VH-VL binders against Glutathione S-transferase TCHQD (TCHQD). Designs and how they scored, part 16

Target 1, 266 residues: Glutathione S-transferase TCHQD (TCHQD), of Arabidopsis thaliana (Mouse-ear cress) (o80662)
Amino acid sequence: MQLYHHPYSIDSQRVRLALEEKGIDYTSYHVNPITGKHMDPSFFRMNPNAKLPVFRNGSHIILDTIEIIEYLERIAEVSSGIEDATFNREVVEWMRKIREWESKLFTLAHIPDNRRLYVSKFLRMVVIARMAESPDLASAYHRKLREAYDTEDKLKDPGALRRSKDHLLRLLDEVETKLEGTTYLAGNEFSMADVMLIPVLARLSLLDLEEEYISSRKNLAEYWALVRRRPSYKKVIGRYFNGWRKYATLVKTWMFVRVRSLLRKY

## First folded at step 4 (VH-VL)

Design p25 (from a3 with heavy chain G56S Y104S S106Y S108K; framework fv_daratumumab)
Fold by ESMFold2-Fast, scan of step 4:
Structure p25 (fold): chain C 266 residues (1-266), chain A 125 residues (1-125), chain B 107 residues (1-107)
Amino acid sequence: as target 1 above (266 residues)
Amino acid sequence: EVQLLESGGGLVQPGGSLRLSCAVSGFTFDSYAMSWVRQAPGKGLEWVSAISYSGSSTYYADSVKGRFTISRDNSKNTLYLQMNSLRAEDTAVYFCAKEGDYYSGYGKYYEFDYWGQGTLVTVSS
Amino acid sequence: EIVLTQSPATLSLSPGERATLSCRASQSVSSYLAWYQQKPGQAPRLLIYDASNRATGIPARFSGSGSGTDFTLTISSLEPEDFAVYYCQQRSDWPLTFGQGTKVEIK
């Protein structure tokens, strides 16, 4: 089993949390989207959307986060001699509801414009270089180049950002209400619904928005404190969110982008 | 019984606008995603647009993006499709379709378990 | 976008015969594939969801199989009411897409 992922990718964190909770071993491949590695032809041929994560088991490639989690649930249950993987309706409803909120625009809006624009320019140069290297993929790379410009346009639309924030607020209000009566999102037992939500809360924490979105909700705040104590959280997310390590990773990535841009090596 | 009933179709000139409605009954409307699917005369099915159960997320086919707007009013159990800058190639029967119930195998949205009768939109001078 | 290619375009058979319809995806859709039946002037009717599961009220003569990129809809013994156009649909990724359709007609 192979997983192509990155520690700061929300969907990568979801799959990795599922793998840890289920005790499933896999071969890890790091793909850093900030340095453009997700645009390398070998990865791009597996997933022309250039999204993380990508899960592979032999010839079987699964690209959708919920599909990967369902597959892992089935494998874990069969291996343990318990019933076949089946999500109850409430778990599936929460997973879909949480997946509907897309973090990209929200995250990018909280990054300083000068750094975001520099990285954006670097990534466009990487795409252009890959188009030249792999003419058979030129049309797909051209599509990714257009998407990059579309993302910049959305960042200039205050209505798009407001709708994203309003969507998140409604989602967290629904979570707060559910947590009045239950320990975890779909009941008193940890489930894949929690696996979907935890990376969202971690992203808010990473962006220093914990007070606004989490601490203001009593039950959600208690839930967040609880889930951070899980061994899976500490291994998948916690180790990358410790103060100096977070800054060291950011500085290293930024220096890589700067050096490559300066040397015009893409 | 589950029922979906479309209305608002008709003859319109190129560049014109129409608003389609789909009134539903027999299920908890605010718990299901909805879609619009169209079919040009003598052609196959083409997915047009989808809206999440709450109305927070909307999706569009590239051919209609920027021209069509999907919306819903959960208090009235009604789905809408606002169609602007209509073109001859938009001529089709427009169906509203309900997202299916949860089963094993979870993709983006589910199959469509119930459909309306369709409403004809003709874009012609 | 994920392109679904159905074959054959037209299948001419007599009542009582077996019909086999194919749907091929340009990339893996796992098991997230549905089959629909459409009769002239009517809305589509869901037959099969998640590649192989029959929808409520669908006769046992309809069956689906396949995964990944290759899918098949089988009608074991055609009844007069089964002569219609059949569409496959994927829900693995946006945009949602349908195949071009296979017409099952009387010989």
Scores: ipSAE 0.000, ipTM 0.412, lowest interface PAE 13.5, mean pLDDT 83

Design p26 (from a3 with heavy chain Y103S S106W S108H; framework fv_daratumumab)
Fold by ESMFold2-Fast, scan of step 4:
Structure p26 (fold): chain C 266 residues (1-266), chain A 125 residues (1-125), chain B 107 residues (1-107)
Amino acid sequence: as target 1 above (266 residues)
Amino acid sequence: EVQLLESGGGLVQPGGSLRLSCAVSGFTFDSYAMSWVRQAPGKGLEWVSAISYSGGSTYYADSVKGRFTISRDNSKNTLYLQMNSLRAEDTAVYFCAKEGDYSYGWGHYYEFDYWGQGTLVTVSS
Amino acid sequence: EIVLTQSPATLSLSPGERATLSCRASQSVSSYLAWYQQKPGQAPRLLIYDASNRATGIPARFSGSGSGTDFTLTISSLEPEDFAVYYCQQRSDWPLTFGQGTKVEIK
């Protein structure tokens, strides 16, 4: 089993949390989207969406986060002697509801403008360079370039950010209500619904927004404290986002982008 | 079979109050958001109010904010709309509508896959 | 609020003809647009959700396309039961809004 992922990718964290909770071993391949590695032709041919994660088991390639988690659920259940493994309906409903909130625009809006624009320009140059290197993929790279410009347009639209914030507030209000009666999102047992939510809360924490979005909700705050104590959280997210580790990784990534941009090596 | 049955409409004087009900069957009510949508005679559709599956979040059109209150009783599979300080402009057929099923493709929230028959509210002297 | 403008207001066509209905948003709604059919005295019926996905039980002659601000509903070959009013609806932002409707009528 192979997983192409990155510690900063919310969807990558979701799949990795699922793998850790189920005790499933896999071969790890790091693909850093901030440095443009997801646009390398070898990866891009495997996933023309250039999104993380990518899961592979032999010839079977799965690109959708929820489909990967469903596949892992079936594997884990079959290994325990259960045929026709299925998710609980409430778990599936939470997973889909949480996935509907797209983190990209929200995250980018909270990065200082000078760094965000520098990285954005760097990534567009990487796409242009890859189009020149692999003419057979030019159409797909051109689509990615159009998406990059669309993202820049949305970042200039205060209405788009407001809509993203409103969607997140509605989601967290529903979570808060459910947690009044249960320990975890789909009941008193940890489930894949929690796997979907935890990286969202970690992203808010990484952006220093805990007080605004988490601490203001009593049950959600207690839930966040509880899930951070799980061994899976510590391995997948905690080791990369605590104290000096998050700053070291950001400094290394920024330095890479700056050096490559200055040298015009995309 | 999914059914949404509305009641509580009728003739009411300006400034009066009405409470609309929508009795639901054929799906797991406490797992879906619900909305009220109205249609004035000979006019188009206008969204009025929405409520999350748990009742924890409510939303209102500016035209009814402060006058209407949406609520639900999941133990009775019933959606409500309390309408106060009614005006002639509130005259319409009021539909209750169910949120789309998550088994539909991508982005499932507040498109309406099932609607009630509608109940007429007439605000007139 | 996001304003949805439908055009034309009325389409006069014969059975067997192709119908093309437009819906334009005052700002981007991404793909979060649905289409409904309403016959006189009846509740609306969901046809298309998320711009291009047909709802359960909807005939293949109905198709949706578009993204951002420009959307189209196409009926490839009109059947007698298709003469009705059609509404678009966005769920990109609160408040939820509908277009003013397009009436498809017999010539």
Scores: ipSAE 0.000, ipTM 0.401, lowest interface PAE 15.4, mean pLDDT 82

Design p27 (from a3 with heavy chain S31D Y53R Y104S S106L; framework fv_daratumumab)
Fold by ESMFold2-Fast, scan of step 4:
Order: C-alpha cells, then structure tokens, then sequence
Structure p27 (fold): chain C 266 residues (1-266), chain A 125 residues (1-125), chain B 107 residues (1-107)
C-alpha cells in the first residue's frame, strides 16, 4: 500500500489517522503542494485533480478520502475474520457532513495577502513549466491554471468567506450538541467520524483560532483535549504542532519557494 | 542514540545456509520498516530485502527471491535474514538499514537514515 | 526495474572546488531519490532524502536538486572529509535500486 500525502493536508491527515488507528502499514510518498510537487507529471497522471491524498494498493488507485477510509475499514475487519463489514450509519452521516465543509478558502483567507500571492504566482509558473515539458497533459494543466485564477477571484469575494465561516459554525454547533451526551462523535467509542473531525480542529489550532471556535464550546474543548492525547494524533499531527516546530516548517517551505522563484527554477 | 549491530556472518560453502541478525536500540523498532542491503567486495550497493514495521509485508530482489527470507521479532528488537542455497555471487558485506523518519514513523520511507557496520558473508569452496 | 546511471564514474578535484554529481533514472522516479556517502570500511551515510532535503547533521555545503529522471548532488566547496564514493537510490518502485556510484578523489 502506498500513500501520496502531505503532513499539513487535512484529507491526508484523515487517511493517516485511519491508518495509524488500524495499525496498517504503508509506504509514504511526500508531495508538497506549496512547492508544486503535486503538478509533477508522474503524480498528475495518477490524479489529474492534483488533490491529496492518493491511495494505491497494487493496480487500485483510490482518490476520495471517505472511499479510502472505507477500504481500510474493510481490510482491517477481514483481517480480524469479520465478513461484510459495514459502517454504523451515524458514523457515515458524520463523515459526509464533515466532508461538506471545504477548508481551502477558509485557510487561504487567513494567510497574509503578500505571501499568498507570491506562492500563487510561483505555482502558476510551475504549471506553465509542466505544460511545456509534457504536451500530452497540456489540456489538464490548462484546467489547473484556470482553477488557480478562479481561486484568487473567490478570495476577493467577502460573501464566499462568510458562507464558509457560517458553514463551519453550524457544523461545530452540531458537534457540540452531540458531545453533550457522548465521549466521541458517534458514541462512546472512537470511530472514523472522529478521524474526519480531528484535522479540522487541528487546522483551527494551527491558524490560532482555537479560542474563537473550540474553547468557546465546553464539550468540544474537552473533546479536543481528549483526542490530542491519542497516540495516533501525536504521530500524525502532534509532531508538527508542538512548540516551535510548526513555525520552523512553514519558514523552510517559504524559503524554498522564494529561492526557486528567484532562480527561475520551476 | 540509534544503533544497529549485525551478526551471523562468516564463511560458508556453496549450497549452504546462514542466518543474519540485526539487533537495534535507540528507537521504537516496531514503528519502522527495515531493509538488508549488500555490497560485494569492491562493488556498489545492492538492495536485498525489506520488511514493513509489523512484518506483514516483505519484499525481495529477484536475485534472492525464493532463497532468502526476511523476518523480524519486534519483542526482541531484532531483524533477521535467513539465507538458503547460497551462491558465490552472494559474497558481500550485508548491512542492516533503518528507514528514514522525516514525517511519521507509521508511513514507511525506504530511504535509509541509519545503517549497521555490516557483517561479511563469504561463499567459497 | 528502474536503472540508475551515475556519472562521472570518477571525479578528480582539489579541496575548495565545487563537485557536481549526476544520477539519471531509466524512467521517472518523481522526487523519490536519496543520496548517500560511503567512506572506505564504513557504512553508507544518508545525505539527501527525497531529492532535495538535507538529512539531519549534514553540512550546508551538500545540496540535491532535480526531478523526474535527472538528478544532481552538489558539494559547494570540497572539504578533505568529502573525498568518498557517492550513491543515488530510488524508492519510487520495487525493487529498490542504487546507482553504481561516483568516486570523488583528490587530484
């Protein structure tokens, strides 16, 4: 089994939490989207949407996060002698509900404009360079270039950010209500619903929004403290968010983009 | 401090068998994949075999497939390579190698950050 | 199997000079390529992982670049301890393979 991922990708964290909780071994392929590695032809042929993560087992390639998690659940259950594995319906409902909130626009809106625009310009140059190197993929790369400009347009629309924030608030209010009666999202046992939510909370923490979104909700705050103690959290997410590590990693990535842009190496 | 120590090498006749061991310390053994890499006298590096962290997946170079078996005992922090039907071309220093730890111990990166000092296997009549 | 070809086989330079070592893959390995240094009688030492990332404890004079099929290891200013054999290795597909090595020797 192979996983193409990045430590700061929410969907990558979801799949990696599932793998860690289930004790499933896999080969790791790091793909940094800020440096444009997701646009490399070999990765792009495998996933033309250039999204992370990508899961591979032999000839099977699975691109959808929930489909990957369902696949892993079936593998784990077959190994334990359980046939016809099925998710609890409440778990599936939470997973779909949490997936409906898209983090990209919200995350980008919290990055200073000058840094975001510099990275955006760098990534467009990477796409242009890859189009020249692989003419057979030119049409798909043109689509990605258009999507980059569309994203910049959405970031200039205050209504789009407001709708994203409102969606997140509604989601967290539903979570708070459920946690009044249960330890985890789908009951008193940890489930894949929690795997879907934990990276969202980690992203809020990374953006220094914990006070506004998490601490203001008593049951969610207690849940967040509880899940951060899990070994899976420490290995998948905690490693990068302890102390000064998160700042060091972001600085190194920024320096890489700046140096490559200065040298015109795309 | 991370340490890998190979043992079990020696002189063996063609067709013979030998079992190599690699005792490790300084890291959580069951979080990392391991490999054996060999080097014939005066030659370059050749990957031989790899084993996932749990032991559930094993991989072999075509030159040793069916003759060599990689295994691990996570309770003893030890990696093994059982070598059967040895040939003159198997003569080499055999290195135990630990996968890199750059993001998470669970995801295997078969680029090797620590190596043992190697153990010499000589297949000669 | 993915074949890695290193060039030159031998690079003769003096201390203080820049060394550039090449590794070419028979098919794309994306960025999943590592560089190792080996001194006589010693185990290999990881220098660069995933094409361009310097391993822990490796001096800043070592840098890696490239993607796809063409990769370069650069030593900006050779120190006496840098005269050794250097190997590239791919992890893009099974089986794992190493290049044949480039020997960096004193001129």
Amino acid sequence: as target 1 above (266 residues)
Amino acid sequence: EVQLLESGGGLVQPGGSLRLSCAVSGFTFDDYAMSWVRQAPGKGLEWVSAISRSGGSTYYADSVKGRFTISRDNSKNTLYLQMNSLRAEDTAVYFCAKEGDYYSGLGSYYEFDYWGQGTLVTVSS
Amino acid sequence: EIVLTQSPATLSLSPGERATLSCRASQSVSSYLAWYQQKPGQAPRLLIYDASNRATGIPARFSGSGSGTDFTLTISSLEPEDFAVYYCQQRSDWPLTFGQGTKVEIK
Scores: ipSAE 0.436, ipTM 0.784, lowest interface PAE 3.7, mean pLDDT 87

Design p28 (from a3 with heavy chain G56S S57T T58I S106K S108Q; framework fv_daratumumab)
Fold by ESMFold2-Fast, scan of step 4:
Structure p28 (fold): chain C 266 residues (1-266), chain A 125 residues (1-125), chain B 107 residues (1-107)
Amino acid sequence: as target 1 above (266 residues)
Amino acid sequence: EVQLLESGGGLVQPGGSLRLSCAVSGFTFDSYAMSWVRQAPGKGLEWVSAISYSGSTIYYADSVKGRFTISRDNSKNTLYLQMNSLRAEDTAVYFCAKEGDYYYGKGQYYEFDYWGQGTLVTVSS
Amino acid sequence: EIVLTQSPATLSLSPGERATLSCRASQSVSSYLAWYQQKPGQAPRLLIYDASNRATGIPARFSGSGSGTDFTLTISSLEPEDFAVYYCQQRSDWPLTFGQGTKVEIK
């Protein structure tokens, strides 16, 4: 089994949390989207949307996060000899509800404009270089180039950001209400619904927004403290978000982009 | 009431193309995976292709891979099967089929709780 | 691919008798097996999902059992409308596969 992922990708974190919680071994391939590796032709042919993660088992390729998690449920059940269902209606409904909130615009809006624009320009140059290298994929790369410009336009629209923020607030309020009566999102046992939510909370923490979104909600704050103690969280997210390691990783990534851009190597 | 209605079948020459459509009503289309299943005259059921609820994950039987393309338009509640390079062996009634309720607690459910009435595809010279 | 073998190919019975249909998988499918009923000129109808659960609206006379590689569909007392072809189907691995069918016909 192979997983193409990155430690700072929310959907990558979801799949990796599921893999760790189920004890499933896989071959890890790091694909850093900030440096443009997700635009490499070999990866792009597997996933023309250029999104992470990509799960592969032999010739079987799965691109959707929830579909990957559902596939892992089947593998875990067959391997352990357990026929009991791990998904129930409430778990699946929470997974889909949480996925409906798109983190990209919200995340980019909280990154300093100068750094965001520099990386954006670098990524556009990478796409242009890949179009030249792989004419068979030129149409798909052209679509990605147009999407990059569309994203910049959305970032100039205060209404788009406000709608994203309002969507997140409604989601977290609903989570807070549910956690008033349960330990985890879909009951008193950890489930894949929690796997979907944990990376959202980690992203808020990464953006230094815990006070506004998490600490202000009593039950969500207690939940966040609880889930951070899970071994899966520590391995998948915690190791990349702890102290100086967090800043070292971000600095090294930015330095790489700056050096490659200065050398005009894409 | 759940309804699945196939269309687009007919008589076609070997090497020709057809596009099948399946219009659905009575359920939330964008929440369920869909499949095409065919049945040759007097023969059993053969699964052809499946597409996830979002359209991002697609599977094909080896016999049709590279020739058939499954797709869906969730805004129009319609499933499609584009069939190219048709062979005599593709002659069959083609059914669209809806995934069962996977909220019942087990992974992906490709047990088909509702089926269309089928559309006949005849590949003959 | 996982091959499903149904037996017998044809079962000739009278109304009121018990029908027992078998489906064997070439490798374990856990409980990821469904049973369908098909009448001439009609689409298949889901009877049993996840090996033993009756689908909505299916009469209590239909029951499924088994796990792993050996599965059974039982009709405790045949009604006239039960004379049809029955198919098993696995969803454990891709490609999805069906058995060749068992025809239950009136004697």
Scores: ipSAE 0.000, ipTM 0.437, lowest interface PAE 15.1, mean pLDDT 83

Design p29 (framework fv_lutikizumab)
Fold by ESMFold2-Fast, scan of step 4:
Structure p29 (fold): chain C 266 residues (1-266), chain A 121 residues (1-121), chain B 107 residues (1-107)
Amino acid sequence: as target 1 above (266 residues)
Amino acid sequence: EVQLVESGGGVVQPGRSLRLSCSASGFTFSDYAMSWVRQAPGKGLEWVAAISYSGSSTYYPDSVKGRFTISRDNSKNTLFLQMDSLRPEDTGVYFCAKEGYSGRYYEFDYWGQGTPVTVSS
Amino acid sequence: DIQMTQSPSSLSASVGDRVTITCRASQSISSYLTWYQQTPGKAPKLLIYAASSLQSGVPSRFSGSGSGTDYTFTISSLQPEDIATYYCQQSYDWPLTFGQGTKLQIT
């Protein structure tokens, strides 16, 4: 089994949490979207939407995060002892509800404009370079360039960000209400619904928004403290974004982009 | 009330193409995986293609892989099956089928009435 | 591919009889097994999913059981409207596969 992923990717974190919780071994391939590695022709041919993660088992390639998790539940069902969670409709409903909130625009809106624009320009140059290197993929890379400009336009629309924030607030209010009566999202047992939510909370913490979105909700704050103690969290997210390490990771990536840009190595 | 209505079937010669459509109503189309299942005259059911709720994952048996393409337009509540390089053994009634409420089993809780496809000269 | 084999291929029974159909998978499918009813000229109808879960609106005379590779479908008291072809289907792995069908008839 192979996983193409990155520590910054929310969907990558979801799949990795599921793999760790189920004790499933896999071959790890890091694909850093900030440095443009998701635009490399070998990866791009496998996944033309250039999203992470990508899961492979032999000839099977699965691109949808919830489908990957459902596949993992299927292959781990007998050994994991979580048969009830696998058949639980409430788990499925939470997973799909959480997936409906799109993190990209929200995340980009909370990054300083000077750094975001510099990275965006670098990524456009990477796409242009890959287009020249692989003419057979030129039309698909052109689509990615158009999408990059569309994203910039959305970032100029205050209504789009307000709608994204409103969606998140409604989701977290619903989570807070459920956690009044249960330890985890779908009951008192950890489930794949929690796997979907944990990376959202980690993203808010990474953006220094924990007080506004998490600490303001008593049950969510207690839940966040609880799930951060899980071994799966520590391995998948904690090792990269705990304390000062989150700044080290961001600085390292920024320096890579800057060095490559200075050397005109796209 | 859930309804699935197929269209696009007909009589074609071997080697040609057909595109089937399935119009869905009465449920949130974008929340459910969809499949095409066919049945040759007097024979049993054969699964032909599946597409995930988001459209990002597609699945085929070896008998049609490389010739058939399943796709969906969630904004229009429509499922498609593009059938290329048709063979006489592709002849049958093609059913559009919806994944059930469980979201786990690819149990097909609702089916269209089927559209006939005949590949002959 | 996972092969699904139904037994018997055809069955003759009288109204009021208890009818049992079996379905065997070539490997364990962990209860990812569904049963359908099809009357001639019509689309199939879902009866049972997850090996034993009765679909809403389906009469209680229909039931399913089994695990691993062996599954059974039962009609406790056959009614005239139950005369149809019955199919099992696995969804444990790709490709999805159906049994060959069991044709149920009266005489």
Scores: ipSAE 0.006, ipTM 0.518, lowest interface PAE 11.0, mean pLDDT 84

Design p30 (framework fv_lutikizumab)
Fold by ESMFold2-Fast, scan of step 4:
Structure p30 (fold): chain C 266 residues (1-266), chain A 120 residues (1-120), chain B 107 residues (1-107)
Amino acid sequence: as target 1 above (266 residues)
Amino acid sequence: EVQLVESGGGVVQPGRSLRLSCSASGFTFSDYAMSWVRQAPGKGLEWVAYISYSGGSTYYPDSVKGRFTISRDNSKNTLFLQMDSLRPEDTGVYFCARDYRGSYYEFDYWGQGTPVTVSS
Amino acid sequence: DIQMTQSPSSLSASVGDRVTITCRASQSISSYLTWYQQTPGKAPKLLIYAASSLQSGVPSRFSGSGSGTDYTFTISSLQPEDIATYYCQQSYDWPLTFGQGTKLQIT
């Protein structure tokens, strides 16, 4: 089993948390989307949407995060001799509600415009370079260039960010209400619903928004403190986001982009 | 034993409002997400609103977003659909439906429907 | 929006025949596909969920299969009570969308 992922990808964190919680071994392949590695022809041929994560088991490739987690649930249950491979109703309900909040525009809106535009220009140059290297993929790369410009247009729409913030607030208020009566999101046992939510909270922490979104909600704040103590969190997220490490990872990635851009190497 | 009974339909002029109700019995209403699905005369099914079991999440298609509001009162086992700024194309039979597996968005039990006609 | 296209729009078959209806999604829906039966003047009834799972109480002559974008619904031996319009519905993404329906008539 192979997983193509990156520590900053929310969906990558979700799949990795599921793998760790289930004790499933896999081969890890690191693909940094900020440096444009997801646009390399070999990866792009496997996943022309250029999104992370990508899960592979032999010739079987799964690209959707919830579909990957459902596959892992089936593998874990079959290995233990259990025939019921379906999720609990409430767990699946939470997974879908949480998936519906798209983090990309929210995250990009909280990054200083000059740094975001610098990275955006670098990624467009990477796509152009890859297009020249693999003319057979030119049509798909042109689609990626168009999508990059579409994203910039959405970032200029103040209504889009407001709608994203409102969606997140409604989601977190619903989570807060549920946590008044339960230890975890779908009851008193940890589940894949928590796997979906934890990376959202980690993203808020990474953006220094804990006070506004997490600390302001008593039960969510206690939940956040609890889940950060899980061994799976420490291995998947904590290694990259605890204290000074979150800044070190960001600095390393930005330095790579800056150096490559200055040298005109894409 | 499980029953969903819609009411509040009728004939209204374009631009007016209607409020539909769905009374649920025979199950623990607060454990289920609910939806409204409509069907125009001689046409197929069209989903128009969803509400989670707690009422914390609601979803609408673009065709009714901003005009329709789904809500629920779990203490009274009642689902509502507030329809504002009605248009002739909103004409149809409106069904309330129970989400069988919570978050799978699959409808295992439906009411008989209440007719809504928007005409001048 | 995810567009669901059913084929055929209508068909006629005899009692005992094998009937197959297809449903195509405009993008992959990862088996989040449900099939409903609606008799004229009545509410729809859930027959199959998750592309291939029979709802409790539904006769075994009904089955579903498929993955990705292409799905099929089959009645192995048609019975008179099966006269109805059949709808597929995707539950993968918002907004929830239905196929246009397949009207089944018995000769």
Scores: ipSAE 0.005, ipTM 0.409, lowest interface PAE 13.0, mean pLDDT 83

Design p31 (framework fv_daratumumab)
Fold by ESMFold2-Fast, scan of step 4:
Structure p31 (fold): chain C 266 residues (1-266), chain A 121 residues (1-121), chain B 107 residues (1-107)
Amino acid sequence: as target 1 above (266 residues)
Amino acid sequence: EVQLLESGGGLVQPGGSLRLSCAVSGFTFDSYAMSWVRQAPGKGLEWVSAISYSGGSTYYADSVKGRFTISRDNSKNTLYLQMNSLRAEDTAVYFCAKEGYRGSYYEFDYWGQGTLVTVSS
Amino acid sequence: EIVLTQSPATLSLSPGERATLSCRASQSVYSYLAWYQQKPGQAPRLLIYDASNRATGIPARFSGSGSGTDFTLTISSLEPEDFAVYYCQQHSDWPLTFGQGTKVEIK
C-alpha cells in the first residue's frame, strides 16, 4: 500500500488520519506541491489533475479522497470478519457536506500577495518546463496552466471569497448545532466524518483564524481540544503544525523555490 | 403538496439573455439544494447548475460556466437561472428540480414541468 | 466527470414481460445512483434513489440493485404505463451526470 501526499494538503491529512485511526500500514511518499513535485511526469501520469493524495495498492490507483477512505473502511471491516463493509449513512452525508467546502481559494486568500504570486509564477514555469520535457503530457499540462490563471482570476473576485467564507460559516454553524448533542459529528463515537472535518479546523489554526472560527463556537472549541489529543492527530497534523515544526518545511520550501527561480531551473 | 412552477422561457436570438424563475411551494425551501436540468428536443437529460440550500455554493456544468448564473431568494421561495450569451446549443426544455436531502446533494425527488428556451435567429 | 453508460439503448418488449436495464459508471459512485422514468411531454419522475430504495408512490414491480460501477433497474412485469424512457443519474459527486437513457417500447 502506498500513499503520495504532503503534510499541508487537507485531503492528504484526511486519508492519513483514516489510515492511522484504522492502524493500516502504508509506504509514505512526500510530494510537495509548492515546489512543483506534483507536476513531475512520473507523478502526473498517475494523476493528471495533479492533486494529492494518490493511493496505490498494487496496480490499483485511487484518486478520490472519500473513495480512498471508503476503501480503507472496507479493508478494516473485512479484517474484523464483517461481511458488509458499507458506511453509516449519516457519516457519508457529513463527509460529502464537508467536502463541498473547497479550501484552496480560502487558503490562498489568507497568504500575503507577494509570496503567493511569486510561488504561482514559479509553478507556472515548472508546468511549462514539464510540457517541453514530456510532449505526451502537453495537453494535460496546458490545462493545468489554464487552471493556474483561473485561480488568480478568482482571487481577484471579492464575491468568490465572500461565497467561500459564507459557505464555511454555515458549515461550522451546522457542526456546532450537531455537537450540542453529540461528542463527534455522527454520534458519540469517532468516525470518518470527523476525519473529514479535523483538517479543516487544522487549516484554520494554521492560518491563525482559530479565535474567529473555532473559539467563538463553544461546542466546536471543545471538540477541537478533544480531537487534538488523539494519537492520529499528533502523528498526522500535530507533528507538522505545532511550534517550530510548521516553519521548518515552509523555510526549506521557500529556499528551494527561490534558488530554483534565481537559477531559472524549473 | 409539493409544487415547482417554472417561468421565463421563450424565443431569443443568439447572444441574447433570458432569466428563468422557479416558484416553489409545499416544502421548506431554505432546507434543500436546487438544480436546473435541461433537455434538448429529442435528446437526454443534462444537468446545468445547482445551488446549495443557503445559496452559499453554486455549481455549473462546463458548457455553461461564465454564461449562466444560478441564484435563489429563500424569502420568496424562488430559484433563478440568469442565462447570458445564449447559443443555439442552449435550446432545450429547462426543468427546475429539488434535491432529496438538505446539504447532501442527492437525487431529484420533485421536478417542475419545464419551460422551453429556443435560441434561434 | 463521471460518465454513465446505459444499455441497451432500446428495449422492445410486450406487457407482462420482465425488463432489465443497466447503467455503468466510469468510476465508483458507491450507492449514490438514482433512476428516473420520463414519458413523452412530461418531466422525469424519480423511481429509485441510493441504488435500491423506491421513491414514495413507486410500485413494487420497480426494483434497483448494484453498487460501485454496475447498476440495474428491473421492472418485474411491464404494465402499459411503464413504456417510457429511463435515465440513471449519479448523485455521488460534481458535476451531476445522467446516462443517455434507455427507451422501453412496445414490441
Scores: ipSAE 0.000, ipTM 0.392, lowest interface PAE 15.2, mean pLDDT 82

